# Designs tried in a protein design chat: VH-VL binders against Uncharacterized protein B0228.1. Part 8

Target 1, 207 residues: Uncharacterized protein B0228.1, of Caenorhabditis elegans (q09220)
Amino acid sequence: AVVTPSIENHKMENASVTISKVPISHRPRGFTAGSDSKKLAVQRFKLLISDFLSDAQLSKSIDVAAVGMHKGKSMDDILDDVYTRLRRTLSTKQISELAKAQKGLVEDLDEKSAKLVKARVKRMIVYSFDPAAEQIHKYATRPSMAFALIAETINERFVGSVKDLIRDVLTPKEYDIFRKHYHPHIFKLDNIGNNTEAVRTTTHETF
Key: E = the ipSAE of ESMFold2; O = the ipSAE of OpenDDE; V2 = 0.75 times the mean of E and O plus 0.25 times the DockQ between their complexes.

## First folded at step 1 (VH-VL)

Design x8 (framework fv_bexmarilimab)
Fold by ESMFold2-Fast, scan of step 1:
Structure x8 (fold): chain C 207 residues (1-207), chain A 127 residues (1-127), chain B 108 residues (1-108)
Amino acid sequence: as target 1 above (207 residues)
Amino acid sequence: QVTLKESGPTLVKPTQTLTLTCSFSGFSLDTSGVGIGWIRQPPGKALEWLAHIYWDDDKRYNPALKSRLTISKDTSKNQVVLTMTNMDPVDTATYYCAHRPGYDYVEGSYRYPFDYWGQGTLVTVSS
Amino acid sequence: EIVLTQSPGTLSLSPGERATLSCTASQSVSSSYLHWYQQKPGKAPKLLIYGASSRATGVPSRFSGSGSGTDYTLTISSLQPEDFATYYCQQYGSSPETFGQGTKLEIK
């Protein structure tokens, strides 16, 4: 049996109800180069998180991340793969912007660039790979909490710790609140719905 | 319908190189995320994963056998080829190729099963 | 590498009985990457359960899987004659991919 959300977080309950009622046929079914789901993921990240990377760079990052998830790679390995592919596509202007963002530390530009790009990609992965991200964001009381909830729904896609994803997305105070008050069954229902769709697809052999 | 079939020699002498071909239909190895793996099973023993190749030509090998294994694909022929060098009687086994679905298969929960298998080909290593 | 230990090695049961097969991992594995295969003598393995609990295409409802972390179970609620086979668990949570040693389900 699934657990009902607690009374303490009415807006979390509303987010769960809205997300759980989104038809599977209306959800993105993955991210590949040129897909509508990928275009939506790029737009969601750009609008809500960051516009530092170009649309082409974001699209490539999403593709590399999706591939790494499918191959069972850890989040750290996925981030390394993404950065390796993006490294030579960063413009002089992007590199200069990264250097200015970390003002006061002029040394080790490549290390700074790697750290900042990986952080942006991590947030993008967390946000972009849940088809219900827009609804979660709308109803969550805090944007960082929305991303933590999305991270929880995609935890099975990574060989690695959900804890590490959440810590990267949340402030220490938000992480403490998340640990104490998160209702893990809210988004697991969406995951169960997706698994049901997959079972029907495999039953009909529609590869 | 997804179908895979192994082909190659059924008898190999010690120190020779084994070459096996997996011929498939019902899917394209151009499909994002799709891959083919090779698994072997000595008579009366457990399954052992050998190697995997993905649509993007990314290759994975069992570390215990990596120095002896090469996997390649010919997408236009719908074939994947495994070579294994320096064959020994302990390598006598039934060799299988198997399909792994692409990452659009299960949204929200990425599963990586071998969902369709070839019938297998018994390779005996003997002088 | 992650070692998968299946127990028991052999189960001798009669049709109509319940079978419970165990798979224990040497370290934690996400349930999403734990799969079960059925192999009949002289045939290739067939996917039975994927992601610890989801039945594959054409698999009868008497088959169910459960578990998380290091402990996974395959249950057959009422054995049919065609169910006597060897069952293997597999993980793809960590490289290299590994299989258990198998549990042989044989008729009494």
Scores: ipSAE 0.006, ipTM 0.497, lowest interface PAE 11.8, mean pLDDT 71

Design x9 (framework fv_bexmarilimab)
Fold by ESMFold2-Fast, scan of step 1:
Parts: sequence; C-alpha cells; structure tokens
Structure x9 (fold): chain C 207 residues (1-207), chain A 122 residues (1-122), chain B 108 residues (1-108)
Amino acid sequence: as target 1 above (207 residues)
Amino acid sequence: QVTLKESGPTLVKPTQTLTLTCSFSGFSLSTYGMGIGWIRQPPGKALEWLAHIYYDDDKRYNPALKSRLTISKDTSKNQVVLTMTNMDPVDTATYYCARVEWDYGRYAFDIWGQGTLVTVSS
Amino acid sequence: EIVLTQSPGTLSLSPGERATLSCTASQSVSSNYLHWYQQKPGKAPKLLIYGASSRATGVPSRFSGSGSGTDYTLTISSLQPEDFATYYCQQYGYSPYTFGQGTKLEIK
C-alpha cells in the first residue's frame, strides 16, 4: 500500500536523513553556477531564514551540504559541516536573527544560541535536499503530475513528515495551489504507476 | 608527503611590519576544504591562533589582532603570506603555519611547519 | 572568547603509568571541535586527537580522548619515554580559536 500523508503538525527535529542508504549516483554532486537545482535550493534557504544571509553564505552552505550528502555523511555530520562554515562568517546581526532568543546584541555564539542556530540550519538542510521537498515544489507548479511523484518519493526515500515540508518550504501562493489540489484519497492508491496522463485525468475529475 | 615551511626575517625592530611566508608541498590549496592557518607561541607560553585562509579565499582573523593582520595566498606558488603591522617586543614568538583539515567539519591543524622564531628588539 | 583551562599544570609520572589530562571550557563546545596536540621541547605541535576522540594518523592506540560539553579528557594508558611532553587542548567551535595553557607531563 501507498503511504497516506498526515496533515498534523510535527517537529522538524524528528526528521532524519539517512544519506548512506541512497545510491551514490542519486546523491547531490554539487551544483553548477546558475543551475536550476542550485536556484531552487537558494530559494528554499531564503524562505526558511528570512533572506538575511548573503548569497555567498547561502551558496557555500548549499555546496558544503551537497558534498556531505555525496560522501554519505550522516545528517549530524552534514549539519556540523554547514554550521562550521556559516558561524565563522556570520555578523552579530545575522547571529541574532538566526538565534531569535537573545536579548540585545550578540557578539559571539553562546551554547543556547548555537543550539538554536544549529536547529535552524538542520531544518534548512533537510528541506533543501530532501527528495520530498523537491516533489512538493513540482506539485505546486504541476499539481496533477505531482501526485504520483510525491507518493513514490514518500514510499522510497521520504524521511520527514509531508505536512512539515508543505508548511515550511512552499510560498503562501504555492501553498494555496497545493491546498486546493490536495486530496488524501489520491495517496491511498495501491499502485500509482508512472502514467502522467492517468494522474492528470483523475485529478481533474476530483478537483 | 605533505610539508610546510615558514620563512621571513628573524629580527624585527619595534613599529616595523613583519611579513612571513608559508611554503607548502604535497597538496593544493585549490582542493576543497583545504586551508592554512598561522599560530604563534611566545617563549615558554601557550599557543595563540592568528589567522587562516581557505581554498576559496575565505579569511578569518583573531579579533584581538585583526587590525594588524593580513593573510593572502598565491596558489600558483603554493604559498600563504601573513603580514603583521606595528611589531612590539611582546610579539616575540615562534610563528607556525599549519594545514587546517576540513574532514567531517573538524578543522584540526593536522600538519605543522617547523616554526620560525621572530625576535622584536631595537 | 572561550577560555580552555587544563589541569593539572604539571603531571609527574613514571613510564608504564596511566596519565589522565583534563581540559575544561568556559562554555560548551561541540566535541567535534575539540582537539589535542603534543609538543616536545624545540619542536612544532603534533595533532594527537581530533573531534575529542578520534586518533590522528600514526598516533599510537595508548592515546585516547573523551568528553563532551565543557569537560574533556586525554588519557595515555601506559606511558612510554617518548610521551613526556607538553599537551594542549584546542577548540575550533568559536572565533577566536583558542588553546589551553598546556599540561606538562614530566618524568617522576
């Protein structure tokens, strides 16, 4: 049976990425400057961290995470790699924005601020590189085709709750499109297959 | 094998600028995750980190000394250069360059040069 | 800045004995960014342990590291004559990347 997505809220900290189980040929190899994959990852980072990091910081964070995924590192090791890169380039203002718990000016990261920054960076990595997030974005722009792709991704590779990814990675406009076309019964099909026309016809009949 | 070697003046007068060069072999500073740092040690005292530079030209400086320090690299010559302005007798120390290793985000100084003693006196 | 305090300042032991050296950070540091170095008189430091517990290449198995948060330990299970040296801990978690003041291991 096809996994039926939950719609309840869930903690991002419960999500984990098991990169070592993904074939090397399917792991990110890094990104070519200007590639669509890198543009999408940058857009997702900006959505999750309110556009206050520089493009250079975002680009480097994405590249570090992609290399770690290609090497089969654990999520915790990837998080440490990205966090180490980011923290040494962060301004006082950027640290305060990422932490969101410190009063006044933050000169350096204390333990509490470091935990908050790491949690936010982990969320950013999970959403940017999780295959389900990629399919959800495709769903927003191509609702009828995305149902089969989302179901396949959930069954094979999904490591977090679909509801958490939908809430956090889609823009308000994309979320409105997704919400309008989301129908739980479509995800209950035993076999969805790869017939895009069949999925499109079913979606149009349902919505 | 990987080797690093510091070079520069052994005697500097107060107020002068110190220029040190780290020459290395056995790796490229264009390689992902590679960097070179500078650390000093006054006679009989603890180690103090000064600055480092990474393969992508990312530079970090000790905040206490930032206004006096400049680090640069010349990848074609396999060299990293550190300059420190306004030298004072308290800056007398052995100066080391060391490779900073990025494996799994650890950033340890895994290979060190032999060090060069710089004495600041009139 | 993070201050690393090493204790004891000097440790006097005989070959064959176990040495335990401590490093305490003024605030929590990820174990991934806590490293140990050995320095012999007149020589450059040598990396012993990185990420609190991983031995560097060529480091004998008698050296081990442990710890988390603010408290870290370097253990030498059976001292050899060549192990008498000064040992430094270092954190790479927060700029400036600081070293402890060192523990001198000397022959009793």
Scores: ipSAE 0.000, ipTM 0.436, lowest interface PAE 18.4, mean pLDDT 68

## First folded at step 2 (VH-VL; framework fv_ponezumab)

Design p9a (from p9 with heavy chain G31D, light chain E58N; at its last look DockQ between E and O 0.03; V2 from the best seeds 0.00; counts 0 for: pae E 11.1 > 2, off the site)
Fold by OpenDDE, look of step 2:
Order: C-alpha cells, then sequence, then structure tokens
Structure p9a (fold): chain C 207 residues (1-207), chain A 121 residues (1-121), chain B 112 residues (1-112)
C-alpha cells in the first residue's frame, strides 16, 4: 500500500497589500535633519531597489537627484543627469554586467522592443517619483530636507507600487524577459529573500 | 454592492465616433482595472483593452490601437471608451468589466450591463 | 496573439446529464509566477457575461459546485456534473496570461 504523501497545498494567503493611496499630503512632512537622511536613502535604495551601485555612486546620485528636485527639474531630466554622471564612474565589471543584460534583452525582444520596454520602465519610475520631486521643490528649504524626503519615499510600499506599475505597462512576456536579464542585483523586482535589515527609523526632527 | 453602470444605446453613422461610459460604485475606484469587451451580434467576445484608473495607463488590443481611447474621471468614478472611425463591423454590445489591480490578476469579476452601439448608414 | 480554441461549439445536453467543454491555447498559459490565467465565463441569453472559474479551477462565489475547471499548460476543461435548465447559454474560455487577452469562440449549451 504505497502511501502517496498528501502534498498539503499550503494556500499562501496572498496578503492583499492594500497599497493605500499615498495621500499627497500637501503638508510638508516632518523632515529628518542631516547627513543621516542621505545615508538612510542610500541604504534603502540598496535594500529595496538595487545593490548594483556602490555607496559612493549612490551618494553622488542622490546628490544630483536632490539638487535637481529642489530646482524643479523634471524627473526625466534628473534621471538623465544621474545616468550621465554614473556612466563615468562605473567599473568595468558594472559595465560588463549592464552590457550583458542589454544584450540579452535585445536578443529576446529585438532592438526596437527592448528599447520600448526600457522606456516604459523609465516612465513608470519617473511617474512614481514625481510627487516626491514636487514636494521637495515646493517645501524643501535645505538639502537635508530633500534627502529626508527621498529616504522617506523609498520604502517597501513605494517600491511595491513601482513594481506594480512596471508590471502594468509591460506584457507578461516582456516583464519575464526583463526580469530574466536584469538580475535582482541590478533591479530588485522580486522581494526574493531580502534579509529585513531593520532600516533604523531616523528620529524626525520637527523643523 | 459593486456596480458598473454603462451609458445608454448609441446609433452612429460610419466614420463617426462613439463614447461609452462606465460608472463604478460600491468599491474603491482606483483599486481595480476596467476592461472593455465587445460582442457583435451572434458572435463571441472580443477584448478591446483596459485602463488603470489610478495611473491612467492603458493597454489596447492591437487591432483597435489606432481607434480606441480609454480615459477615466476619478472625481466621478467613471471610465470612458471612445471608438473612432466607426464601421458597420463595430456594431456590437460593449461591456465594461472590473479586474483586481493589486496582487494576483483576477479579471472580470463584475460586468456592466452592456451598451449597444449600432453603426448604420 | 494567443489563439483559444473551444470544442465543441454546440453542445446539446439532456437535463441531468454531464457536460464537458474543451479549451486549447496556441501556447502555454503558465506565467513565470507559476500561475495559469485561464478563466471561464457563462453568458445566459440576453445577459452580460459572468465569470465562473478563474485561474483554471477556482470557482467564484455563488457558482454552483456542479461547475469545475481543470487543465494545465495548453489544455483546459470546464465540466458540469449535472446540467440544469439555468445552465443554457454560451460558455467562453479566456486567457489572461499574455496581451492581448483572448477568448475562445464560445460553446453554446442547449437542452435537448
Amino acid sequence: as target 1 above (207 residues)
Amino acid sequence: QVQLVQSGAEVKKPGASVKVSCKASGYTFTDYYIHWVRQAPGQGLEWMGRINPYSGGTKYAPRLQDRVTMTRDTSTSTVYMELSSLRSEDTAVYYCARETWYGDYEPFDYWGQGTTVTVSS
Amino acid sequence: DVVMTQSPLSLPVTLGQPASISCKSSQSLVYSDGNTYLNWFQQRPGQSPRRLIYKVSNRDSGVPDRFSGSGSGTDFTLKISRVEAEDVGVYYCMQGTDWPYTFGQGTRLEIK
């Protein structure tokens, strides 16, 4: 009597992450002061978005972004500025990895489709950061405030929303191919096994 | 209760445009996609496209990409589907339907009552 | 486009007898997350379509247990264990795995 083990289908309760509408609170959120906010932004970026870039590269990128946002530049322009800067500082290994990802994307989608997919992804990123950029432009009076707002913006909920938007604008096939070639090291699109390092909530100094 | 209420029947001439509305109620409007599906008389179902009411993002069927436009008004919880350059073949009942936005895709759990569009010379 | 092929297109059934509808896709409907986005709809005469089954085998609330969905990859089946008079209508399979979404031709269930 071969006892066929009953594979208990553990119904993973899909916790419906109700992405609550980030109320664009027109009110300046309490800005955490100082060098700690930038560091937090770097850490959250590495944890939630990509660990492909070094701390130094991210720090400088955040500087460019913060200044751009403060000046009221479009997020599209800001991303281009960041990219322009980064390409000059990338290591040979980083360049090789990006080239490999791009090549793979083109091989699977063709050049035109690959370009379109990248453009759509970029647009979703731009769209997602626009509210933060607007708040920074309107209310940030110090660089530290900009850093704080960026750090606050980069959270699990936000990243989840961005992922959802990316998924929304791509076909399933495009998304799978994109994920395949842009490894989680480059883009953390899947919450695969990220060690919940306790992102220490920096103390809100009320200005 | 979840409801999708569509606009009334339309009669159009060839070459004209038609705009059908779908008003949502009984749930958070921005938490769900709205799809449009049409059915010609005595025929099957044809997917036309969908809109994300939150972002305004749209996906259209390739065959209709150049003629269909989907929009939303969040203040009234209403989605619109406009079809231009109408042809006799566009004579159909048009349906809106809801799909979950967050998490797993679960399409078409609720449907509108349908809007008859007749294209005749 | 993913082509969905239903068979039969006409299904005359005696009351109380079982019914089975086949749906085949031109490509696998398995997505990278392991889910298969195959759905079944019922359209009664003069009514809007109604979802019966989603993701191959999940019944919607209020759908009788006489309805069941099964299948994998490219081959799917909707079964009705005991056909009732209220089951008259057209049944459609739909794939939601790839863009554009596509429906089968429909299967008309009639009572003999």
Scores: ipSAE 0.016, ipTM 0.577, lowest interface PAE 7.4, mean pLDDT 85
Fold by ESMFold2, look of step 2:
Structure p9a (fold): chain C 207 residues (1-207), chain A 121 residues (1-121), chain B 112 residues (1-112)
Amino acid sequence: as target 1 above (207 residues)
Amino acid sequence: QVQLVQSGAEVKKPGASVKVSCKASGYTFTDYYIHWVRQAPGQGLEWMGRINPYSGGTKYAPRLQDRVTMTRDTSTSTVYMELSSLRSEDTAVYYCARETWYGDYEPFDYWGQGTTVTVSS
Amino acid sequence: DVVMTQSPLSLPVTLGQPASISCKSSQSLVYSDGNTYLNWFQQRPGQSPRRLIYKVSNRDSGVPDRFSGSGSGTDFTLKISRVEAEDVGVYYCMQGTDWPYTFGQGTRLEIK
């Protein structure tokens, strides 16, 4: 007999946020696994990354991540796989927007500092997803379990925690400059809870 | 085009070990579990365990876990099953079979040809 | 371990007549994702097993439509609407819901 834990904080000493895993056995009555879970994950991920990526691009990125997590790949390798596949699908407009954001970041900082800022943001994303990746590899016996766990992990509280960690890993100056060039078109970096609640309660059917 | 080709028949004495190979072709080796299933003469099928070819991670049937070892070589797309401390009741045909991870669940969609292992003194 | 019980263990049938094989599990095979991972395999004499049906009722590619699977929870059935000579062999159910995967004892189908 094993009791399933509801919330677990084991990834970061002195972190201002809690990373949790949620057993699939607590799935809400009206919620179904599979494509419904992935659609929900896409919607929730847009609380962090706005409409910059299409639903199809996000859906495929989640597929790549879920397979990698199920296989037990490291989160670093998973993100590299996601980036590799995603870059081949970016439109000219998306590439131009990313280049503009990067150019602005370099102009306001410098080349070395801009690269360090982006590396720190990537590191926080990795750190935030490590518990889900470990749970999926260790416990999920099916790909559908991986999708469901990803969807349940990416909730409004989790997204707010990621945004808070991004702010904490950067100096105030670095954060202001990163936000200036990436928010809101690429990342939604509003204060925790405020933007998330507005998007969730007021946004209807987004393309 | 998917094929699982196993090594040839083995005759062993009690107490020895046997190592059976399963070479995969026609698909991405690291994307599917490989399972081992055995069948004693005149008996049904018994699941022995599985290996994740990407990570090398294994799960074994509890009855066999102290005697079975599964490994893989990604450079040759080959999985190995080793059974130690052989007993007469280990006489069986040993099969490898794959299980898909993607989309709809499809277990054991392809099987090897089987490897006969005979344990007798 | 989940125990899978097949009946009958031996099934003599007249060519062209229907056949039915029962498989019962010691616990529900419904997984937390709502799917039921009950599978059927055919093993012809001298051959490796072949998958016929997965997730209760889905026929594998190349399996004739005279084969059908049904059931839910703990009770499952494989039916052959019109038995043909090439259907001779042993039929196994298998559960893939819980570790370890387990098989029924097998049902030997014979032509009278």
Scores: ipSAE 0.006, ipTM 0.531, lowest interface PAE 11.1, mean pLDDT 80
ESMFold2 (binder alone), look of step 2: mean pLDDT 93; pTM 0.945

Design p9b (from p9 with heavy chain T100G E106D P107A Y110I; at its last look DockQ between E and O 0.03; V2 from the best seeds 0.00; counts 0 for: pae E 12.2 > 2, off the site)
Fold by OpenDDE, look of step 2:
Structure p9b (fold): chain C 207 residues (1-207), chain A 121 residues (1-121), chain B 112 residues (1-112)
Amino acid sequence: as target 1 above (207 residues)
Amino acid sequence: QVQLVQSGAEVKKPGASVKVSCKASGYTFTGYYIHWVRQAPGQGLEWMGRINPYSGGTKYAPRLQDRVTMTRDTSTSTVYMELSSLRSEDTAVYYCAREGWYGDYDAFDIWGQGTTVTVSS
Amino acid sequence: DVVMTQSPLSLPVTLGQPASISCKSSQSLVYSDGNTYLNWFQQRPGQSPRRLIYKVSERDSGVPDRFSGSGSGTDFTLKISRVEAEDVGVYYCMQGTDWPYTFGQGTRLEIK
């Protein structure tokens, strides 16, 4: 009688990580109205978050996000919309890279754990952008304002905070595995290459 | 030198709260988790929880989740552990210890000197 | 919770003789990344715990080579090849694979 060791699925009881709400005192900082805000958002995204996507792909994604935020959509819905649109434009190479990352994650964590890790990461991202989305919904009267606020939100401090939140909800081992497979090209989890080129401080007009 | 320095001994009555501090020095404060571990007299070690000094995120032991609060002050590189509704069983030496962010930075490589907390009527 | 069981709880040893401490976990400590997060700590009288071994067999800096860790899955061993007077204290195993982290009961090493 081969006693199959019952892998007791130790329900990792979701230890309620009390994520201290970083008071993003997002007082509506003065929005620089201009075509440059969207471009800045794209650049900051590529610099600080991921250079996996093309400028065109990011530009369109930011459009979808800005409109969604302005309309008061949930960040979950916005991300889903962005993903839905983005997947239609991904190159074969991009698809292959994502598939490889996913496969690796599953191999190291198993399918269930991989799914949970991805979900937790997504939740932290959503949580982090909620304040920005709320501000855009309340105060953005023009698309340019939405873009400006998104661009302002995407900064080193913010990204660092998001990364820290992700670390809080993952074990160090899970984080290492996630980082291993989601290469900095796909998701810049590590401050690798501070090419701090001087992202020109857009002069905020205080409304 | 990398070190964790804890606050002095405390004597409390049952039902009171105690707040112990752990000051970090010699390394980047926000780059490491801080754990709390306690040891009752003549007993073993008990893990209490962990805090991320950067985000303030915490993970507590289930048995203590309702009574323990961990906080940090980045300006002073200090982590705090507060235990409420104290009981005689909470009499122990309380330790803080460091953990790196990544698996290659193993946990509990550096410890504080310990803080004795006595709960007596 | 993962239960860590040490044996023996008391270990009287003659100076210069070897010592061995066993630590057994209630479940496998192998994580999905293939690592086993089992640590050994030494606590000398009146002192804070000190990590000796991490990931089953890796020695911390400054730890004498007379200390060695071994094991796999659920069974782990700390060995001291030649016990010295400075080795008196309590030794703990700890698992860092699953939440909450848990320690063994401790093994008190004494000189006969």
Scores: ipSAE 0.014, ipTM 0.559, lowest interface PAE 8.2, mean pLDDT 84
Fold by ESMFold2, look of step 2:
Structure p9b (fold): chain C 207 residues (1-207), chain A 121 residues (1-121), chain B 112 residues (1-112)
Amino acid sequence: as target 1 above (207 residues)
Amino acid sequence: QVQLVQSGAEVKKPGASVKVSCKASGYTFTGYYIHWVRQAPGQGLEWMGRINPYSGGTKYAPRLQDRVTMTRDTSTSTVYMELSSLRSEDTAVYYCAREGWYGDYDAFDIWGQGTTVTVSS
Amino acid sequence: DVVMTQSPLSLPVTLGQPASISCKSSQSLVYSDGNTYLNWFQQRPGQSPRRLIYKVSERDSGVPDRFSGSGSGTDFTLKISRVEAEDVGVYYCMQGTDWPYTFGQGTRLEIK
């Protein structure tokens, strides 16, 4: 499980372009400020990443993340803060589904490997979002500016690159088992377009 | 109890520097920005700048940025504000204030007691 | 810098009567997230400022409901429905939308 340099360059180039488009002291172009940007981020998250959480749970999670990014907290700490607050809002059904997924992962991999798989996935998320968090910390006068940034970052190209990194840092066995227990309800691992997969495979097979 | 406790009053000559401390207690120090606001005798409030205690990053009011330095010590949960090249117009009460967290997004929910700095010949 | 202008600067009020303080900004205080970061603070004689209202109309914890804030864009108002003796002090509006954060000049509330 090694991050390929060409994947890193692709991911960073896409993420950097998205971040650099958000004005520091101006209302973002093409977006209505505030709740509209947060609603868009929620919609994109559910479409591209996961529909496991409710709109209210995602909205709260984005609030926690935005505050943390504005204050310059590490993405590791931000994710821990989000998880800590989410725990108390999860329904009985959500808790049961997470427990079932975790149990399946442990049964098929073993406890040590299951922990490593989850840690590697978290590490790729942290790595992918650090540039956005840095931009928010440096330039936003308010944590709420993060709503537009988060919405712009959660696009097909960026999310696809994060999914590619996850595949690359897991063995084929680990990936298949993680996918078996988490995809698609808890974590969407497939890309939306079939032809998109073929194009991305071609671009990563360079001479 | 959430509180900010500042250092005692200072008397300084023009051209000197002053360093005021602000000790936080009752909450997670690194999770909240600390701002500094001053008030000249009989006058209104002037925002001086802020510090992020987590990263040490600062943002200063443009009119003061050449003379103000804010630092923190995470081991003692303390923020410092230093103002150099003092002038008589810097005579004021200096306040530290905490920026509010989550869902609030608005600043200054907790204020220190104030530190009187007098600059006189 | 965003200029915050308060009026009146001096406000003598009879106990039990309403009071109104105006605050006007030189630029819109609507931030890119749709929120308006206009705050009101109370400073009693010899004390630190105390936050009363944030985001135009949200009362801070422990603030009596006789205090209310309203307004939009560049024009804002703090109202006290029935002035009490403990309300004596100076009231400041502050904008937190743009750098540097700026305060109004203050309105001194006194009982006639």
Scores: ipSAE 0.006, ipTM 0.505, lowest interface PAE 12.2, mean pLDDT 80
ESMFold2 (binder alone), look of step 2: mean pLDDT 91; pTM 0.924

Design p9c (from p9 with heavy chain G57D, light chain Y101W; at its last look DockQ between E and O 0.04; V2 from the best seeds 0.00; counts 0 for: banned pattern WPW L99, pae E 15.7 > 2, placed apart)
Fold by OpenDDE, look of step 2:
Structure p9c (fold): chain C 207 residues (1-207), chain A 121 residues (1-121), chain B 112 residues (1-112)
Amino acid sequence: as target 1 above (207 residues)
Amino acid sequence: QVQLVQSGAEVKKPGASVKVSCKASGYTFTGYYIHWVRQAPGQGLEWMGRINPYSGDTKYAPRLQDRVTMTRDTSTSTVYMELSSLRSEDTAVYYCARETWYGDYEPFDYWGQGTTVTVSS
Amino acid sequence: DVVMTQSPLSLPVTLGQPASISCKSSQSLVYSDGNTYLNWFQQRPGQSPRRLIYKVSERDSGVPDRFSGSGSGTDFTLKISRVEAEDVGVYYCMQGTDWPWTFGQGTRLEIK
């Protein structure tokens, strides 16, 4: 009598981690913006998130994001649009660096786990920007206003919160491996040594 | 020469799953998206989704999002499309096609030969 | 979803005569980068689709010059200056500006 071992389907209970949305401190009404709003967004992005991309690449990415947000697209779709646009402009060096990071991540985690980690990171980013996107959709009447709101969203507190969320949804091992391969140049996860001078918003227009 | 070679015809029962493969050759596999498009008999083309072989990132048509899964094997330069919970309406020819990943926009410049999937009770 | 509407759905043409297919989108296909991602495909009987035109008017290198694409915003046209026997098949427009990507219904070109 060959006792077929009953493979107990351990239902991994997907513990739905309920995370709180980060409140947006800025209000669209009465917000002052100017021609330098996009530039400010680029600078803050480079300073706080990643300096992997050129100013031109970031500027175009912000354009895509701003338009998407204004149209009320989902942040997931917006990120995909940004990615789609951005890939057209990546240098060979940038491609190589990303490839190296991806390869390393896969080597340390395996392909499936690497994919999951990346997906979790993306989800946290999407989740964090949803409130900003909603405000832009509702209240931004001009591109400059959208850029200003994006710039204001990208601040130390906000970015810190996003980083914390990423850390919370990854295991310590996953986080360390992710940090290892996605170098601060590509994605700044650690505040190590960044004397981030507070980028001041220059007011040019009253909305 | 650039080639996209798909797996052979499939016959499935309702409720089953089908997995179609698309093997790429003659170019840098990770440099192009692979799209999936299907065509029911006598009907038009329907976009199903795409996968980035480099990142593994996928985008699915909303109507199919719950049933379609696209994967890739970089070691074999092969993309897979799995469709679950098959229905008679899923009877179609399934095509893979590539789109440029880097550089200039060139969508669907090469297509697979198609894979016929028949769902019959 | 962006709805793509082709007209006519059936196009009987005499050999050597010109043909024109219209494609209309439910919304503008101009993307934030200034490009319009409208494509045309040909599918001959029993064959896979083939790209003819991308970005409204850019012709594939293997496509004869008798094929041309034009249009802007929401209105697009594929023209064949002189229809040949090999042009028999179904033609599709497709938008790649907004997710999900969507095709027109197809236009069947037949020889009279």
Scores: ipSAE 0.000, ipTM 0.512, lowest interface PAE 12.9, mean pLDDT 85
Fold by ESMFold2, look of step 2:
Structure p9c (fold): chain C 207 residues (1-207), chain A 121 residues (1-121), chain B 112 residues (1-112)
Amino acid sequence: as target 1 above (207 residues)
Amino acid sequence: QVQLVQSGAEVKKPGASVKVSCKASGYTFTGYYIHWVRQAPGQGLEWMGRINPYSGDTKYAPRLQDRVTMTRDTSTSTVYMELSSLRSEDTAVYYCARETWYGDYEPFDYWGQGTTVTVSS
Amino acid sequence: DVVMTQSPLSLPVTLGQPASISCKSSQSLVYSDGNTYLNWFQQRPGQSPRRLIYKVSERDSGVPDRFSGSGSGTDFTLKISRVEAEDVGVYYCMQGTDWPWTFGQGTRLEIK
């Protein structure tokens, strides 16, 4: 039977999901897609979310996420794919720091509550990024275009909103305990203050 | 340092299949797409499709989708392209070529040496 | 499919003189991210294609600076400021904006 008799490009058609806070077409002239976008995403992630992972670990994680989003995988599956690749690259120091944070969370809560806190945090990340993943699936001609959309999604306003949702799904006690063991090294929970170079883009030799 | 080394020339009859290999070296195999491009004698270049060597996922040119299959073996850093139901118009040189899927956009920055496939009765 | 049209298809050039190859696309190659994914390849006799230029004007590593690319939207040009004997071959433009990726017909450059 005829499998694909006529294929039309639907990548630019509108979909039900749109999440871009600043359209990619508004980027300054001279911005190089892929290269500049991934470097920007890494820098923004380290500034706004976490500097726990190295630039190389983040770069590879963003690659895996971009491919998953391009293919239309769920954010849950994408995060699992990222973790599966990352776990072979974590240093013994990084593994020890994660274990210490988990132990502290369990000691200050209990095993069940600690698991629920982490699950709710993950759930808010998934909820917040699903629309961007769907947009990337619908519109990106190449996986490399996904870097620009990921970089645009990781901005102060959006990340701040995700942090607010995380605070809202935890009790004040749960939040304070999670913060005690994970902030700021593993997961940054505060917003960036004034008088920073936070919005300045940089290049990294290890990209 | 980067090399893409393809399998040798093939002579096939109409209706048969051909499977061409492309062995990568000098870089992280799973970090780059491998594309296949063919060139009929005296003609231009035609894109056939690509494979993600990490996941095995593929995207094929619509006119070839029913006849082309791309696979990979990560243990040998090798990509395979199989074209079935061969016809005389499939006579061509078949190239593999690399594209970044993480980092900078750089399509077809390295090419294999080409594999001649001749389809004759 | 995006149709890529090159002109001329055959280009005899006197050694040491400039050469210019035109490539036109059937639709804009400007992607929604503002970039234009137009590439140029050279194929010397008996060899695999070699990338010369990507993203309209970015020269690949090891490509002499006598090669330059320009253009926007649907109209693009590859220029060789001084043709040398080793420049003999076929030149292809290719668009990487829409699937499937497509090539021009090729321009055969020869020394008069």
Scores: ipSAE 0.000, ipTM 0.455, lowest interface PAE 15.7, mean pLDDT 80
ESMFold2 (binder alone), look of step 2: mean pLDDT 92; pTM 0.931

